VHH binders against Probable nicotinate-nucleotide pyrophosphorylase [carboxylating] (nadC). Designs and how they scored, part 8

Target 1, 283 residues: Probable nicotinate-nucleotide pyrophosphorylase [carboxylating] (nadC), of Methanocaldococcus jannaschii (q57916)
Amino acid sequence: MLKDYALKILKKSLEYDVGFGDITTNSIIPEGVKAKGVIKAKEKCIVCGIDFIVAFFEEYGIKCKKLFNDGEEAYGNILEFEGDARTILMLERTALNLLMHLSGIATMTNRIVKKAKSVNKNVRVACTRKTLPLLSPLQKYAVYIGGGDTHRFRLDDCVLIKDNHIAIVGVKEAIRRAKENVSFTKKIEVEVSNLKELREALEERADIIMLDNFKPEEIEEALKIIDEFERKTNFKPIIEVSGGIKEDNILEYAKYNVDVISMGALTHSVKSVDMSLDIVRYQ

## First folded at step 25 (VHH; from a2 with Y56S)

Design L2
Fold by OpenDDE, look of step 25:
Structure L2 (fold): chain B 283 residues (1-283), chain A 119 residues (1-119)
Amino acid sequence: as target 1 above (283 residues)
Amino acid sequence: QVQLVETGGGLVQPGGSLRLSCAASGFTFSRYSMGWARQVPGKGLEWVSYIYSGDSTEYQDSVKGRFTISRDNAKSTVYLQMNSLKPEDTAVYYCAKYTYRPDWYMDVWGQGTQVTVSS
């Protein structure tokens, strides 16, 4: 399903990029000329989206041989291909843009995940819904490939009570209403901003509690409260920390016994991997 | 059986250097990321550095510019060159293997080697 979605996105992107035609390629390269080539990663990376590109190329009659799979570390040649030269050149930029972007996400995610899990092997690093229009499914896939957690894929995936909900009905009422009105199959997460709200969320047995914008020292206090509650009731929610967390400070949070660290930067602030497509005429 | 064996630890003066080695066996070494962590008795584990299969490297801020992680796939060995050592670098240093996708955590550890930096 995701491959099909990727193809749809790539084809639509190609349509917009080509317009009325690739006037450069069509004016210079004769019809029927065949070429072979490679896509190269110009920097070390975690590859992501290679199967999407293969599917894309094959859709237009280009034969492919992948040298790496998604999730693998790569440098240099990652995909070999052959086919119509005009077609390859038309597809080139569209293919590279997506591959570069997804690989960037996977690379960054993997780097951060390894750091965090070095001090806490049980912690998950999750992205958020801060994604690009129409690219959310693919970006979240890239996070997954990098070893991160996708968090909720869509709004219908999980209840997430936020400050604006709390402002209207309060923490306890929000949780109670969610439990009454949402399927038992859905988890209920609540973002808390202070220790009072934390205690309220615990009392109402929220499935997941997000400590939003807690300082490291505040997290420590929160965890004490949670542990005390667990000892008293045998209930322990999943604990997520979020807010202003980046690669440079991830270890300040990962050192605590939290279950999830979420980072918007995994999808909204990613550097694409530098890649190139090189071809030669073979007949 | 997967095994990691650290060597190269010892006593050095501040400003001195040590080179740690970790010999790996029992797995396809070239496919996995390797790392170093350190621990002072009674304190928590501290991540130091890791190296990808493709030789990309990352370091903890406190050791950047002083420590260098490297690997020799032919010898199935990962190294940690430690320069400009400080007393606060004193710890037991552990070599570790990372799991592959999807886990990406340290699953195998060596026995550790003691590094002591003291006047």
Scores: ipSAE 0.703, ipTM 0.890, lowest interface PAE 0.7, mean pLDDT 95
Fold by OpenDDE, fold request of step 26:
Order: structure tokens, then C-alpha cells, then sequence
Structure L2 (fold): chain B 283 residues (1-283), chain A 119 residues (1-119)
């Protein structure tokens, strides 16, 4: 399903990029010329999206041999291909753009996950919905490939009560209404901004409580409150921390006994992996 | 059985250097990321560094520029070169093996080696 989606995205992107034709390639390269080549990672990375690219190439009659699978550490040649030279050159940039971007996400995610789990093996690092239009499913997939958690893909995946909801109906009422009106199959998460809201969320037994923009000392206090509540009620929600968390400060949060650390930066502030498509032979 | 054995710890003066070694056995060393962590008695575990199977490296900010992690796959050994040591670097240093995807956490640890930086 995701592969099909990726293919649709790539094809639409190609349609745009080609316009009325690749005037460079078509004017220079004779029709029917065949070429062989490789896609190369020019820096060490966690590769992601290789199957999407293979599907894309194959859709246009290009034969592929992948040398790595998504989630593997890669450097150098990652994909071999063979086929019509004009077609390859037409597909090149579209393919590389996606592959570079997804691999960037996977790489960054993996670095952060390893750091966080070094001090807390049980913590999950999650992305958010701060993604690019139409690319959200693929970007979240890349986070997953990097060892992160996708969080909710869409608005229909999970209830997430935010500050704007709370501003209208309050924490307790929001949770109550969600429980009454949403299927039992959906989890209810609430973003809390202070200890008062935390206590309210606990009392209403939200499935997930996000400590939004809590300072380290506040997190510590929050955890004490949560532990106390657990001892009294035998109920413990999933605890997520979020807000301004990046690679450079992830350890400041991972040291606490929290379940999830979410980071928008995994998707909205990613550096693409440098890659190239190189023709090595033509016939 | 997976085993990790640290060596190279000791007492050094501030500004001094140490090289820690971690000998690994019981698994395909070259396929796994390796890492170092340290702990002061009574305090929590602190991540120091890790190295990917492809030799990509990451460091905690406090040790960047001073510590270097490396590996020798032929010897199944990971190293931590520690330069410009400071008193705050005093701790028990542990070598650890990371799990592979999808978990990516340290699952096996050595016994640790004491590093003491004092004048």
C-alpha cells in the first residue's frame, strides 16, 4: 500500500518535472540507447526508500538490483540499474530527491534513537505530523525505518487533545467527551501544559499524556505525581514529552523515565543524504 | 555467549590521556554498532559515544573534540581514545553492544573499567 502511494507520488512529480518533455536528453541522446548505472550514497547513511525507487524505475521498464534494504547502513553503491538511457535520465532527479530525503530522515532518526536508548532503552523517539504535504506517509515511514515511532499518521488514528481544544472545553471535559464519542479502539492523548492539567488528565485516565514544553525540573515533578497516582490507582498512562526537543538536547529528556519523546525536527528539519546517479556504461 | 571486556582504565592527571579497549566475542562484531557509556557511583548512566558498523561516529557534547571512538573489526575490538581528560570524566566506563533494527539499544555490557582523573 505504501509502495503504491510512493509510486503515485513519484509519477505525479515526474509528470510535473518533465512538462512537455526532457528537451536536453531528447536532443542529445539517441532513441533506443541503453545504459547501465548505479545510485550512490556519497555519505554514510541509513538508506530509506530504495524499494520505492525500484518500483518507480521498473514502472518505466528499468531493471534494478538493490544492494541494500531500507534500514541498513549504506555507503557507496546502493542500487544498480539498466535500461533505456533517455528514460533513466528523465527519472533521475525525481528518484534521487525522494531517496535522499527519506534517507536523511532515517539517518537522523537513527542517530537520535541510538542516543536516547543508550540511557533509556525503553524510550521511544517519535515524530509528529509536521510533515510536507502529500509526503507525510513516506516521511513517517522513514522515521520508522530509522528506529523511531511514527506517532499518528492522520487525524483518524488517535485522539489528540491540544491546547485549543482545552481552551474551549477544558481538560477533563475534553477527555470525557472523547471517551464517550470515539470508538474504544482509539487511544486518547492529551497535551498538558502544567501540573494542574496533568492532574486533571490523570484523574480522567487519559491513555496518553503529553508533557508539552515542560522543563527538566518540571518533568521530574510530573513523574513523581504520575508515580503517586499509579500507586494509588494502579493506573499509569503512556507519558510523552515534547516541545523544542532536538538532537542536541535529546539526552536531557531521555534520562527521565518517560515512554516517548516526540520531535517535530525529525521531519521538518532534516538534511537530505547526498546521492548521485551515475551512468557507468552505455550501449 | 556475547561477552564484552573493557581494559585500559586507570589513574591519570588532568590533561592526561587514556585509551580504553573493549574486546568483543560471541557475535558478528562487524555488523553491530558499539558504544561507550560511563557512570559515577550514585548517579545515572551517561552516554559517551557510539560507532556504527560503517564507522560513523557520534559523541556526547562534553567529550567532543577530546574523545575518539574507533573499531577494529579484525580484532573484534572497540576503542575509546580519551585525551585532555578532566576530573569530571572520572567514572566507570562501560562498553556496550547495540541491538540491530528495529530496537537499537544497548543489550550487552562489559564489566566496566574505572577511569580516575585527579591531580
Amino acid sequence: as target 1 above (283 residues)
Amino acid sequence: QVQLVETGGGLVQPGGSLRLSCAASGFTFSRYSMGWARQVPGKGLEWVSYIYSGDSTEYQDSVKGRFTISRDNAKSTVYLQMNSLKPEDTAVYYCAKYTYRPDWYMDVWGQGTQVTVSS
Scores: ipSAE 0.861, ipTM 0.946, lowest interface PAE 0.5, mean pLDDT 95
Fold by ESMFold2, fold request of step 26:
Structure L2 (fold): chain B 283 residues (1-283), chain A 119 residues (1-119)
Amino acid sequence: as target 1 above (283 residues)
Amino acid sequence: QVQLVETGGGLVQPGGSLRLSCAASGFTFSRYSMGWARQVPGKGLEWVSYIYSGDSTEYQDSVKGRFTISRDNAKSTVYLQMNSLKPEDTAVYYCAKYTYRPDWYMDVWGQGTQVTVSS
C-alpha cells in the first residue's frame, strides 16, 4: 500500500521533471548504452525509502540490489543498479530527492528518540501533521523507521481539539460534544494552553491532554495538578507535551513524567542526507 | 540471557582520566547500538553517549570533546574513554543496549560502575 503510494508520487514527480524530454541526456548519450552504478550515502544516516526507489527503478526496467534495509545505519553504497543509461539518468534526481529527504527524517528522528529515551525510557517522540502536502504518509513512515511515533495520520484518526475549536465553544463544551458525537473507539485529545484549560479538560475526562507551549517549570505545576486529580478520582489522561520543542532542548522536557513529546520539526525542519548516484558505462 | 558488566570505575582527581569497559553477552553484539548513561547522586539517569551498530557516535553536550565511546565487536565490548574529568561527572555509569529497529530505546543495562571525581 505505501509502496504503491510512493511509486505514484515518484512517477508524477518524474512526469513534471521530464517535460518534453531529458534534453541533455538525449543529446549526448546514444540509445542502447548500458550502465551500472550505485547510490551512495555521503554521510552516516538511517536509511529510509530504499524499497520505494527499487520499485521506481524496476518500473523502468532498471535492475536493483539493495545493500541496506530501511532503518539500518548506513554509509557508502546503499543500492546497486544496472540498466539503460538514458533511463538511469532520467530517474536520478527524482529518486535521490525522495530518498535523501526520507532518510533525513529517519536520521533526525532516530537521534532525537535515543536522546529522549536515555532519560525517560517510556516516552514516545511523535511527529505532527505539519507535513508537506501529499507526502504525509511517506514522511510519517520515515518517522516510524527512525523509532518515532506517527501521531494521527489524518483528521479522522482521532479527535484533537485545538485552540481554534476552543475559541468557538470552550474546552468543556468541546469535549462533551466530541464524546456524544464520536465513536467510542476514537480517543479524544485536547490542546490546553494554561492551567485553567487543563483543569477543565481533566474534569471532562479527555483521553489525552496536550500541554501546548508550556515552559518546563509550567509542566511541573501541570503534573502536580494532574497527580492531585488522579488521587481524587482515579483518572489519569495520557500526557503529551508540544510546542517549541527541538533537538537541542528536548531533554528539558523528557526528564518529566510525560507520555509523549511531539515535534513538528521531525517533518518540517529536516535536512536531507547527502547522497549521490554514480555510474559507469559497461557496454 | 543478555548481560552487561561494567568495569573501570574508581576515584580520580579533577582533570584526570578513566576508561570504562562494558563486556556484553547473550546477544549478537554487532547488531545493536550501545550506550552509556549515568546516575548522578540524588538524580535520575541521564544519557551520556551512544554508538550505532555502524560505529557512528553521539554525545551529550556536557561531555563532548572530553569523552569518546568506541566498540570492539570481536570482544563484544563497548568502551568509554573519559578525559578532563570534572566533579560534576561523579556518577554511577551504566552501559546499555538499545533495542533493534524500529523501536529505539535502552532495554537492558548493567549493574553500573562508580566514578568519583574529587580533590
Scores: ipSAE 0.000, ipTM 0.273, lowest interface PAE 16.9, mean pLDDT 89
Fold by OpenDDE, last read:
Structure L2 (fold): chain B 283 residues (1-283), chain A 119 residues (1-119)
Amino acid sequence: as target 1 above (283 residues)
Amino acid sequence: QVQLVETGGGLVQPGGSLRLSCAASGFTFSRYSMGWARQVPGKGLEWVSYIYSGDSTEYQDSVKGRFTISRDNAKSTVYLQMNSLKPEDTAVYYCAKYTYRPDWYMDVWGQGTQVTVSS
C-alpha cells in the first residue's frame, strides 16, 4: 500500500517536473539510445526509499538491481539500472529528491535513536505530525526505518488533547468527554504543561501523558508524582516527553525513565543525503 | 559466544592520553556498530561514542575534539583514542556491541577498563 502511494506521488511529481517535455535531454540525446548506470550515495547514510525508486524506474521500463535494502547502512553504489537513456534522465531528479530526503530522515533518526538507547534501551524516539503535505506517510516510514516511532499517522489514530482543548474545557473534562465519545479502541493522550495538569490527567487515568516543554529537572518531579500515583492506584500511563528536543540534548531526556521522547525535528528539519545518478552509454 | 575484552586503561595526568582497545569475538564484527560508554561508581551509565559498520562516528559533546573512535575490521577491534584527558573523564570504560534494527541498543559489553585522570 505504501509502495503504491509512493509511486503515485512520484508519478505526479514527474508530471509536474516534465511539463511539456524534457527539452534538454530530448534535444541532445538521440531516441533509442540505451544507457546503464548507478545511483550513488556520496555520504554514509541509512538508505530509505530504494524500493520506491525501483518501482518508479520499473514503471517506466528501467531495469534495476538494488544493492542495499531500506534500513541498511550504505555508501557508494546503492542501485544499478539500465534502460532508455532519455527516460532515465527524465526520471533522475524526481527519483533522487525522494530518495535523498527519506534517507536523510532515516539517517538522522537512526543516529538519535542509537544515542538515546545507549542510555535507555527501553525508550522510544518518536516523530510528530510536522511533515510536508502529501509526504507524511513516507516521512513517517523513513522514521520507522531509522528505528524511530511513527507516533500517530493521522488525527483518527489517537486522541491527543492539546492546550487549546484544555483552555476551553479543562484537563479532566476533556479526558472524560474523550472517553465517552471515542471508541474504546483508541488511546487517549493529553499534553500537560504543569504539575497541576499532570495530577488531573493522572486522576482521570489518561492512557498517555505528554510532558510538554518540561525542563529536564522538572521531569524528575513529574516522575515522582507518577510513581506515587502508581503506588496508590496501581495505574501507570505511558509517559511521553516533548518540546524543544533535538539531537544535541536528547541524552538529557533519555536518562529519565520515560517511555517516549518525541521530536518534530526528525521530519521538519532534515538534511537530505547527498546522492548522484551516473550513466554511461550502453548500446 | 560473543565476547568483548577491553585493554589500555590506567592512570594518567590531566592533559595526558590513553588509547583503549576492545577485542571482539564470536560474531561478524564488520557488520555491527560498536560503541564506548563509561560509568562512575554510584552514577548512571554515560554514552561516549559509537562507530557504524561503515566507519561513521558520533561523540558525546563533552569528548568531542578530544576522543576518537576507530575500528579495524581485520583485527575485530574497536579503539578509543583519548587525548587531553580531564579528571572528569575518570570512569570505568566499557566497549559495547550494538544490535541491528529494530532495536539499536547495546546488547553486549566488555568487563570494562579503569581510566583514572589525576595529578
Scores: ipSAE 0.860, ipTM 0.945, lowest interface PAE 0.5, mean pLDDT 96

